# VHH binders against Uncharacterized protein YNL108C: the designs that were tried, part 25

Target 1, 262 residues: Uncharacterized protein YNL108C, of Saccharomyces cerevisiae (p53929)
Amino acid sequence: AIENIYIARHGYRSNWLPKGPYPPPPTGIDNDVPLSEHGVEQAHELANYISKLDVKPEMIFSSPFYRCLETSKPTVEALKIPLYVDRGVGEWYKPDRPIIPEPATHEVMSKFFPSMISPDWEPSIIPSNKGETEEDIFERCHKFWPVFIDRVERKFPNVKTIMIVTHAATKSALGMNLLKFSSAKEPIDNKGTFIRNGSCAIDKFELVKGENESIPFEEREWKLTMNGNTSFLTNGEEMNWTFMNAFEAGSDADIKARRAAE
Key: E = the ipSAE of ESMFold2; O = the ipSAE of OpenDDE; V2 = 0.75 times the mean of E and O plus 0.25 times the DockQ between their complexes.

## First folded at step 13 (VHH)

Design m1 (from k4 with S31R; framework vhh_7pa5_2; at its last look DockQ between E and O 0.05; V2 from the best seeds 0.00; counts 0 for: pae E 18.0 > 2, off the site)
Fold by ESMFold2, look of step 13:
Structure m1 (fold): chain B 262 residues (1-262), chain A 122 residues (1-122)
Amino acid sequence: as target 1 above (262 residues)
Amino acid sequence: QVQLVESGGGMVQPGGSLRLSCAASGFTFSRYWMSWVRRAPGKGPEWVSYISGSGGYTYYADSVKGRFTISRDNAKNTLYLQMNSLKPEDTALYYCAKGYSPWYRSEPFDYWGQGTQVTVSS
């Protein structure tokens, strides 16, 4: 039965660097950009940090986008644990885009990440190909959890700790749904704290003692015990994003807005 | 054995309301997703609504959203469907269904009952 859930955001993207030219997406899919060299370094720092934890993930469930698989790779190698792709933790794209990127197939991804992606895992939910409002992605993550956890616990009954590697908006929406909030725009405590979503930031959610797999998922209670930790990263927190931001996380508009404010 | 017994159907005028009930037995009710499915005469099945084991997650077909409300009482092992602003196209045999995962289409439900008839006519 799952007792611990880590959720991490992918590392620093190649197209966030202040100066191009930027590498094209390896898969040829729009917005499926790779990590920068800096982002790869962050992924290695994350793997090193995870390797020192008392409670280590036993499996990774990654977004199908290239940058998330790149972020996961050092941890897979260090811990020698299986990785599955689940489209349900995929990227958030607003409905005003002319075309919503579809991720690469399992077969294409396996060419770039040979022997890393385990077979025989179907998506828990498929994100809309028409884009998503803030309410839509919150609802997607709402529906994701009971479907996903039920399947994980039935297929892997002895696994207690998992890690999800995803994107800023999805990470925030997943966490807020676990904590039973009605929106991702709420503080999580009486001190005004929000979930932190920096590049390679990692959350930990722990099942509250006294609840177990015999209790329906909806009746379980979770506590956030690590909030967007970046203390292990050389440059600390970078590119933090929340739903209070007017723009998609890491978009050109977001980068322009950040530069204007600095 | 798993049993699902629907009740509360009947005849009602357009714009009226009905509340359907489904009494469940033979399984741990609170651990399973429940759903309402309807079948109009001469048509295939249509999923109406889903609800998670505790009732915290609900989903509605577009055709009923805003008019129907699914709920459950886990102490009484009973599933409900409150149907408001009924239309003639809501006329159907309504089934209560038990399932594990509403989004994994290969196994959307295990069991369903015999149904209860809802007829909306002037």
Scores: ipSAE 0.000, ipTM 0.173, lowest interface PAE 18.0, mean pLDDT 87
Fold by OpenDDE, look of step 13:
Structure m1 (fold): chain B 262 residues (1-262), chain A 122 residues (1-122)
Amino acid sequence: as target 1 above (262 residues)
Amino acid sequence: QVQLVESGGGMVQPGGSLRLSCAASGFTFSRYWMSWVRRAPGKGPEWVSYISGSGGYTYYADSVKGRFTISRDNAKNTLYLQMNSLKPEDTALYYCAKGYSPWYRSEPFDYWGQGTQVTVSS
């Protein structure tokens, strides 16, 4: 059974920089924005951090978006572990968006990341192409976990530790589901603490009950032992986002709002 | 065969209290999360509370938080719901369910009891 789950957000996006011009998406897909140079540096720092952990991930499951694969790449190279893409941990988009981005195909992504992406993995769940409400993304992640874990444990029975590389909203929703909350908009404790989702921030969840894979996923208990850790990043936490923010994480509107608040 | 039998419902005045019980059988009770779900007239099922197998973790819907307390006695295979400060809007058929669903949006629980009626009225 899976005993440890790391969940990380992608690195600093290119379009988060205060000054353009911004590079076009390598995939040609609008909003499939690549990391900035700074983001790539963060990804390397993340990899370095992970390589020093006592409990290391044995494989990575990444969002199909370019920035997540970029974030994953240094860790894959450092640990020499397999990477799979699962659409189920893809980005969150609101229904009111004019266009809901779809990620590039596996074939296309493999061109950009040669020999990095393992081909034999079907999506655990496919996000709605019509967008998702806050409830929808939470539900997506709820449905994702039992399917995903079952498949991982079935295909990789000896694996105990995995890592997911994803987006702020999805990271929150995934984590909050592990912790058995009813939404991603709730604090995780009485102090009002939220899951932190800075760029390349990493969470750790440890199994505290249900070590036997015969116990259904829904009956397992998890503990958050690392919350949005960014201690290994030179610049610390950047671009933290929660569902309490008014705009989609990393969106132009989000950036604009952040700048206005400065 | 999984069986869940609720009891303890009744009619109370606003501000009153009730304690619901659910007797479980047919499975290893202590291994499973358990939930209370309620259905008010004309409304869909609403998740109320759930508790982990060991009882170490509990969670409540916002609507009942601070008023209701879920607990369990694994030695007796029994789930409880202490309901205090009851309100008319708490009127519903209360079900004991095996497992948990924080929002109950897409799929029902695998196993439900027959329910016990709670009526809060002046």
Scores: ipSAE 0.000, ipTM 0.272, lowest interface PAE 12.9, mean pLDDT 91
ESMFold2 (binder alone), look of step 13: mean pLDDT 84; pTM 0.851

Design m2 (from m1 with W103Y Y104W; framework vhh_7pa5_2; at its last look DockQ between E and O 0.01; V2 from the best seeds 0.00; counts 0 for: pae O 11.7 > 2, off the site)
Fold by OpenDDE, look of step 13:
Structure m2 (fold): chain B 262 residues (1-262), chain A 122 residues (1-122)
Amino acid sequence: as target 1 above (262 residues)
Amino acid sequence: QVQLVESGGGMVQPGGSLRLSCAASGFTFSRYWMSWVRRAPGKGPEWVSYISGSGGYTYYADSVKGRFTISRDNAKNTLYLQMNSLKPEDTALYYCAKGYSPYWRSEPFDYWGQGTQVTVSS
């Protein structure tokens, strides 16, 4: 049974840089932006940090978007562990968005990341191509977990520690569901603490209740033992985002708003 | 200690209405999704409805959609289920549960009440 879950956000995006020009998406898919050089550095720092942990992930499940695969790549190489892509941990897009991006196919992604992506994995859940409300993404993640964990435990019965590489919104929603909150917009404690979602920030969840493999996922209890850790990053926490922000994480509108607030 | 106490059940004729209540204690009520689950004689538990902590999100089983309404009063730590247009098929022991399940095949959360009996019969 899975006992430890790491969840990390992707690195610093290319289009977050203050000055262009920005590189086009390698996949040709709009909004499938790559990491900046800085983001790639963050990904390496993340990998280095993970490689020094006592409890290391035994496999990675990544969002299909390019930036998440880039973020995962150094960790995969450092630990020599398998990587699977699951659409269920894909990006969150609001319904009012003119175009809802779809990720590149496995075939296309494998061209950019040769021999990195393991082919034998079906999506646990597929995000709506019409966009998602805050409730929708929370529900998506809610539905995702039992399907995902069941599949992982079935296919990999000896695996105890996994890592998910995803996006800020999805990371929040996934974590909040593990903690059995009712939304991703709630504080996790009485102090008003939120799950932190900086670039390459990493969470850790540990199983508290449900050590018996026979206990359904829904009855398991998790503890957040690491909240958006960025201590290993040279520049510390950058581009933190929560559902309390007015705009989609990392969107042009988000960046504009952040700049205006400076 | 988590406690859930259901009430409001009874016997009604087809087409009738009932309002179930669940008094919750022992946890921060508003933080958690809450669910109604029912179990008919000889059948496994069936998920009926769940509601988010704030009450802003609700979901219903197809079998009860349009007839049942889940709601909550966080100030009173109480969960409700308004059941209209009741059918004989709705006859079951109704449980209040802490949490939610996305799967109809799964039992609800680790905490549920003793249940309240709902019987729909001519």
Scores: ipSAE 0.006, ipTM 0.257, lowest interface PAE 11.7, mean pLDDT 91
Fold by ESMFold2, look of step 13:
Structure m2 (fold): chain B 262 residues (1-262), chain A 122 residues (1-122)
Amino acid sequence: as target 1 above (262 residues)
Amino acid sequence: QVQLVESGGGMVQPGGSLRLSCAASGFTFSRYWMSWVRRAPGKGPEWVSYISGSGGYTYYADSVKGRFTISRDNAKNTLYLQMNSLKPEDTALYYCAKGYSPYWRSEPFDYWGQGTQVTVSS
């Protein structure tokens, strides 16, 4: 049964650099932006950090977007653990976009990450192709957890620790659902703390107690024991984002707003 | 079925200009980066230029930078290449292609047209 869940955000994107030209997406899909060289370095620092943890992930479940697979790769190589793609931890796009981006197929992704993506895993949920409100992504993540965990525990009954590699909005919504809040916009304590969602930041959620086999997933209690840790990164926390932000995380509008505030 | 149809090639003198077009159908054009690729006689494919789905990002091979301009009209599902200051070494069969492969050097793109011939000679 699953006792520990790590959730990480992908590394620093290529189009967050102050000046182009930016590398085109290897998949040819618009908005499937790859990591910058800095982001690849963050992914290696994350892998090094994870390799030294006492409680290590035994498998990775990644968003299908290219930057999440890039972020996962050094950890897969360092720990020699399997990786699966689950569209249910995919990116959040607001419904006011004229066209909602979709990820590459499994076959396309496997061409760019040969021998990295394990077969025979269907999505736990598929995000709307018409975009999602903040409530919609929160609900997607609410529905994701019981379907996903039931499938993981049935297929891998001896696995106790997993890692999810995803995006800022999805990371926050997943974590807030585990902590049983009603909204991703709430603080997690009386001091006004929010889940931290910097690039390559990692959360740890631990099962509080109980017999996992006899308790439905929805009734299990989780606690956040590591909140958006970036202490292992050379530049510390970068690009932190919450649902209080007016813009989609890491979008051109978000970047422009951040630069205007400097 | 994905279809890409190039047009606008021809014979021009050195220093001349041509505008290539590529009509696209069978896929959601605006979701994909598009490329121009050329093949000179007796040589393998050479990537020329690449443009994002929205048109906001453009990239060029060093050999054409400053002389060629890639653009797109998503309402018409059409890709363009404006070619100025043409040189004899630009003589090639020009293809448009759906997508991009950062490792494509001698391999074909997943989808490409029949090509349009550009000949630069006096």
Scores: ipSAE 0.029, ipTM 0.519, lowest interface PAE 7.1, mean pLDDT 88
ESMFold2 (binder alone), look of step 13: mean pLDDT 84; pTM 0.848

Design m3 (from m1 with W103Y; framework vhh_7pa5_2; at its last look DockQ between E and O 0.01; V2 from the best seeds 0.00; counts 0 for: pae E 18.5 > 2, off the site)
Fold by ESMFold2, look of step 13:
Structure m3 (fold): chain B 262 residues (1-262), chain A 122 residues (1-122)
Amino acid sequence: as target 1 above (262 residues)
Amino acid sequence: QVQLVESGGGMVQPGGSLRLSCAASGFTFSRYWMSWVRRAPGKGPEWVSYISGSGGYTYYADSVKGRFTISRDNAKNTLYLQMNSLKPEDTALYYCAKGYSPYYRSEPFDYWGQGTQVTVSS
């Protein structure tokens, strides 16, 4: 049964650099922005960090977006572990957005990441193609967990530790659901702590074991033992985001707002 | 230990050219943004150019755009600055700097070389 879950956000995006020109999305899909070279560096630093952990992930489940697969690649190569794509950990887009991007297919992504993406994994849930409110993505992640964990444990009964590579909003909503909060917009303690969601930041959730180890997923208790760790990154925490921010994480509006505040 | 050693400076007439080199050691060169920074007599430091780890992204100060070209050779751990159409205003001590993306740091570079002098005079 799964005992440890790492959740990481993709690395620094190419369009977050102070000046362009920025590369077009390799897939041609709107918002399927690749990592910057800085973001690729972050992904390598993450892989190096993970390779030294006592408790290492045994498999990766990645968002289908290009930047998440790029972020995962150094870890796949360093640990020689399988990777699956699950659309259920995909990006969050607000419903008033003029265009709701859909990710590339498995076939298209396999051309860019040959031999990296394992076949025969169905999405645990598919995000709305009409966008999602904050309540909608929180609910998507709520529904994701029991379906996802059941499939992982049935298909891989001896795996105890997994890693999810995803986006800031999804990472936060997934974690808050594991901790059994009713909203992603609340702190996780009475000291005002939020889950940290910097680029290439990594969480660790550990199963709290009880006397009855045959516990249905919905009854399991999880503890956040690593919160958005970026200590291994040369530049530390960058681009942190929570649902308290005004804009979609990493959007042009978010970047403009951040630059205006500098 | 990180080491950055600049070379290629010297005296040149206006309109001339120089190529600066920076030999890097003690870190994984291809993973870091590199920069040229200059310090003219009596002035503070002025960034000249930035280049990403692979060389895929370059940025230039307006004062040198079109005249200077930054490049790197990751196989040789060497940063370059090709300086053409030199002007007296380009007279400065030129430093090679190792750093990070300039986006998030008030001090975006963590190591500097000793510099190489460029003097443009008739």
Scores: ipSAE 0.000, ipTM 0.131, lowest interface PAE 18.5, mean pLDDT 87
Fold by OpenDDE, look of step 13:
Structure m3 (fold): chain B 262 residues (1-262), chain A 122 residues (1-122)
Amino acid sequence: as target 1 above (262 residues)
Amino acid sequence: QVQLVESGGGMVQPGGSLRLSCAASGFTFSRYWMSWVRRAPGKGPEWVSYISGSGGYTYYADSVKGRFTISRDNAKNTLYLQMNSLKPEDTALYYCAKGYSPYYRSEPFDYWGQGTQVTVSS
């Protein structure tokens, strides 16, 4: 049974840089932006950090978007562990977007990341192609977990520790569901603490109840033992985002707003 | 839609006991942490206790530790608060809340019930 879950956000995006030109999406899919050089560095720092942990992930499940696969790559190489892509941990897009991006196919992604993506993994859940409200993404993640965990435990019964590489919104929603909160727009304590979602920020969840017994996922209890850790990053936390932000994480509007606030 | 309905409040003498109940509907009850929050006159909301979905984890404010017990019956979609050794300072409107974050908003929000009044007075 799964006992430890790491969840990380992708690295610093290319289009977050103050100055262009920005590289086009390698996949040709709009908004499937690659990491910046800085983001790639963050990904390596993340990998180095993970490689030093006492409890290391045995598998990575990544969002299908390019930036998440880039973020995952150094960790995969460092630990020599398998990587699977699950659409269920894909990006969050609001319904008011004119176009909802769909990720590249497994075949296409495998061309960009040769021999990295393991085959034979169906999506646990598919995000709506019409976009998602804040409630929708939270519900998506709610539905995702039991399907996902069941599949992982069934196919990989000896695996105890996994890592998910995803996006800020999805990371929040996944974590908040593990902690059995009402929504992703809530603090995790009475001090007003939120799950932190900086670039390459990593969370850790540990199984509290159910560790020594076979219980359904829905009855398991998790503890957040690492909250958006970025201590291993040279520049520390960057581009933190929560559902309290006015705009989608990493969007042009988000970047504009951040710059205006500086 | 989420509904939380508190009951069991009333007037009791110091040293007395009350048992609050919260009937939950409109969501999968066992999925969520639940909380009791109280608001005394002229004071902000105070977190009293919270409990995990399965009931395996409980928390109590220092002011109520040893006196109050939070529990839940997931089969009945009901949250409970057993209050023993009540004190005048426990006088407040007690709210049942879905989840874990009553302090983020200054006012009760959609995840709070209407509240039940507890008055401890001689």
Scores: ipSAE 0.009, ipTM 0.280, lowest interface PAE 10.4, mean pLDDT 91
ESMFold2 (binder alone), look of step 13: mean pLDDT 84; pTM 0.853

Design m4 (from m1 with G56D; framework vhh_7pa5_2; at its last look DockQ between E and O 0.73; V2 from the best seeds 0.00; counts 0 for: pae E 3.5 > 2, grease 26 > 24.2)
Fold by ESMFold2, look of step 13:
Structure m4 (fold): chain B 262 residues (1-262), chain A 122 residues (1-122)
Amino acid sequence: as target 1 above (262 residues)
Amino acid sequence: QVQLVESGGGMVQPGGSLRLSCAASGFTFSRYWMSWVRRAPGKGPEWVSYISGSGDYTYYADSVKGRFTISRDNAKNTLYLQMNSLKPEDTALYYCAKGYSPWYRSEPFDYWGQGTQVTVSS
């Protein structure tokens, strides 16, 4: 049964650099933005950190977007663990976009990440192709967990620790659902703490109640024991985002707003 | 299936201009970066220009910067290449291409048309 869940955000995007030109997406899919060199460095620092943990992930489940696979790659290589793609941990796009990006297929992703992506894993849920409100992505993540965990535990009954590599909004929504909040817009404690979502930031959730496989997922209890850790990164926390931000995380609008505030 | 049909080629004097068009069908055009690729006589394919799905980001090979302009009309599913100040070394069969960025892979794009010939001679 799953006892530990790490959730990490992808590294620093190429289009977050202060000046272009920025590399085109490797897949040719618009908004499938790759990591910057800095983001790749963060991914290696993350892998090094993970390789030294007492409790290591035994598997990775990644968003299908290129930057999440890039972020996962050094950890897959360092730990020699399997990786699966699950669209259910994919990016959040608001419904007012004229075009909602879709990720590359498994076959396309495998051309860029040979021998990295394991076959025979269906999405636990598919994000709306019409975009999602904040409430919609929160609900997507709510529905994701029981389907996903049940399938992981049935297929991999001896695995206790997994890692998810995803995006800021999805990371927050997943974590807040595990902690059984009804919104991602509230603090997680009486100290005013929010889940931290810096680039390459990593959460750890530990099972507190529900240790055997027969107890329904929704009756299990989880505790956040590592909140958006970035202590292993040379530049610390960068690009932190919460649902209190008016813009999609790391979007051009978000970047413009951040620069205006400097 | 993906269909890409290039047009607008021809013969032109050095210093002249041509505008290439590419009609696209069989996929959601606006979701993909599109490229112009050329093949000169006796040479392999050379990436010329690349444009984002929205059209907001464009890239050019050094050999064409300042002379060529890539654009797209997503309502008409059409990609364009405006070629100015043409030189004899621009002589090639020009292809519209969909697929992977040559930035990261040396392999050819997955889809391209039959091409349109551009000949610059004096």
Scores: ipSAE 0.351, ipTM 0.720, lowest interface PAE 3.5, mean pLDDT 90
Fold by OpenDDE, look of step 13:
Structure m4 (fold): chain B 262 residues (1-262), chain A 122 residues (1-122)
Amino acid sequence: as target 1 above (262 residues)
Amino acid sequence: QVQLVESGGGMVQPGGSLRLSCAASGFTFSRYWMSWVRRAPGKGPEWVSYISGSGDYTYYADSVKGRFTISRDNAKNTLYLQMNSLKPEDTALYYCAKGYSPWYRSEPFDYWGQGTQVTVSS
């Protein structure tokens, strides 16, 4: 059974920089933005941090978006572990968006990341192409976990520790579901603490109940033992986001709002 | 099947104007960045202009800034290039491209059209 789950947000995006021009997405897909140089540096720092952990990921499951694969790449190279792409941990987009991005195909991504993406992994769940409400993304993640974990444990029975590389909203929703909350918009404790989702921030969840694979996922209990750790990043936490924010994480509106608040 | 069909090219005198169009089909047009690329005789492809899916972001090569305007009509699945103040050095075969990025010179192209010829000559 899976005993440890790391979940990390992608690195600093290119379009978060204060000044343009911003590079177009390599895939040509709108909003499939690449990391900035800073983001790539963060990804390397993350990899370095992970490589020093006592309990290391044995494989990575990444969002199909370019920035997540970029974030994953240094860790894959450092640990020499396989990477799979699962659309189930893809980005969250609101229904009111004029354009809902679709990720590039496996074939396309493999061109950009040669020999990095392992084949033979079907999506655990497919995000709606019409966008998702806050409830929808939470439900997506709720449905995702049992399907995903079952598949991982079936295909890789000896694997105990995995890593997911994803986006702020999805990271939050995934984590909150593991902790058996009813929504992603509530604190995880009585102190008002939220899951923190800075760029390249990493969470750790440890299994506290249900070590036997025969125990249904729904009956398993997890503990958050690392919350949005960014201690290994030179600049610390950047671009933290929660569902309490007014705009989609990393969106133009979000950036604009942040700048206005400065 | 992805298809890109350029039109609007022709012969004009220096200082003249042309408007190119690219009809796109076979994919969700509005979800992709689109670009214009040109190839002059004896030269390699040159990036001309790039536009985001929403149209909110536009980019131009220095050689065409202030003279060319890229735009798109997502409802019509059409990409445009308004070319003003044309110069002889603008003479080239102009291509509409999907998935092309001027920032990554070695990346593979998704799709290009057949091109439309633009000739600027006295």
Scores: ipSAE 0.522, ipTM 0.779, lowest interface PAE 0.7, mean pLDDT 93
ESMFold2 (binder alone), look of step 13: mean pLDDT 85; pTM 0.854

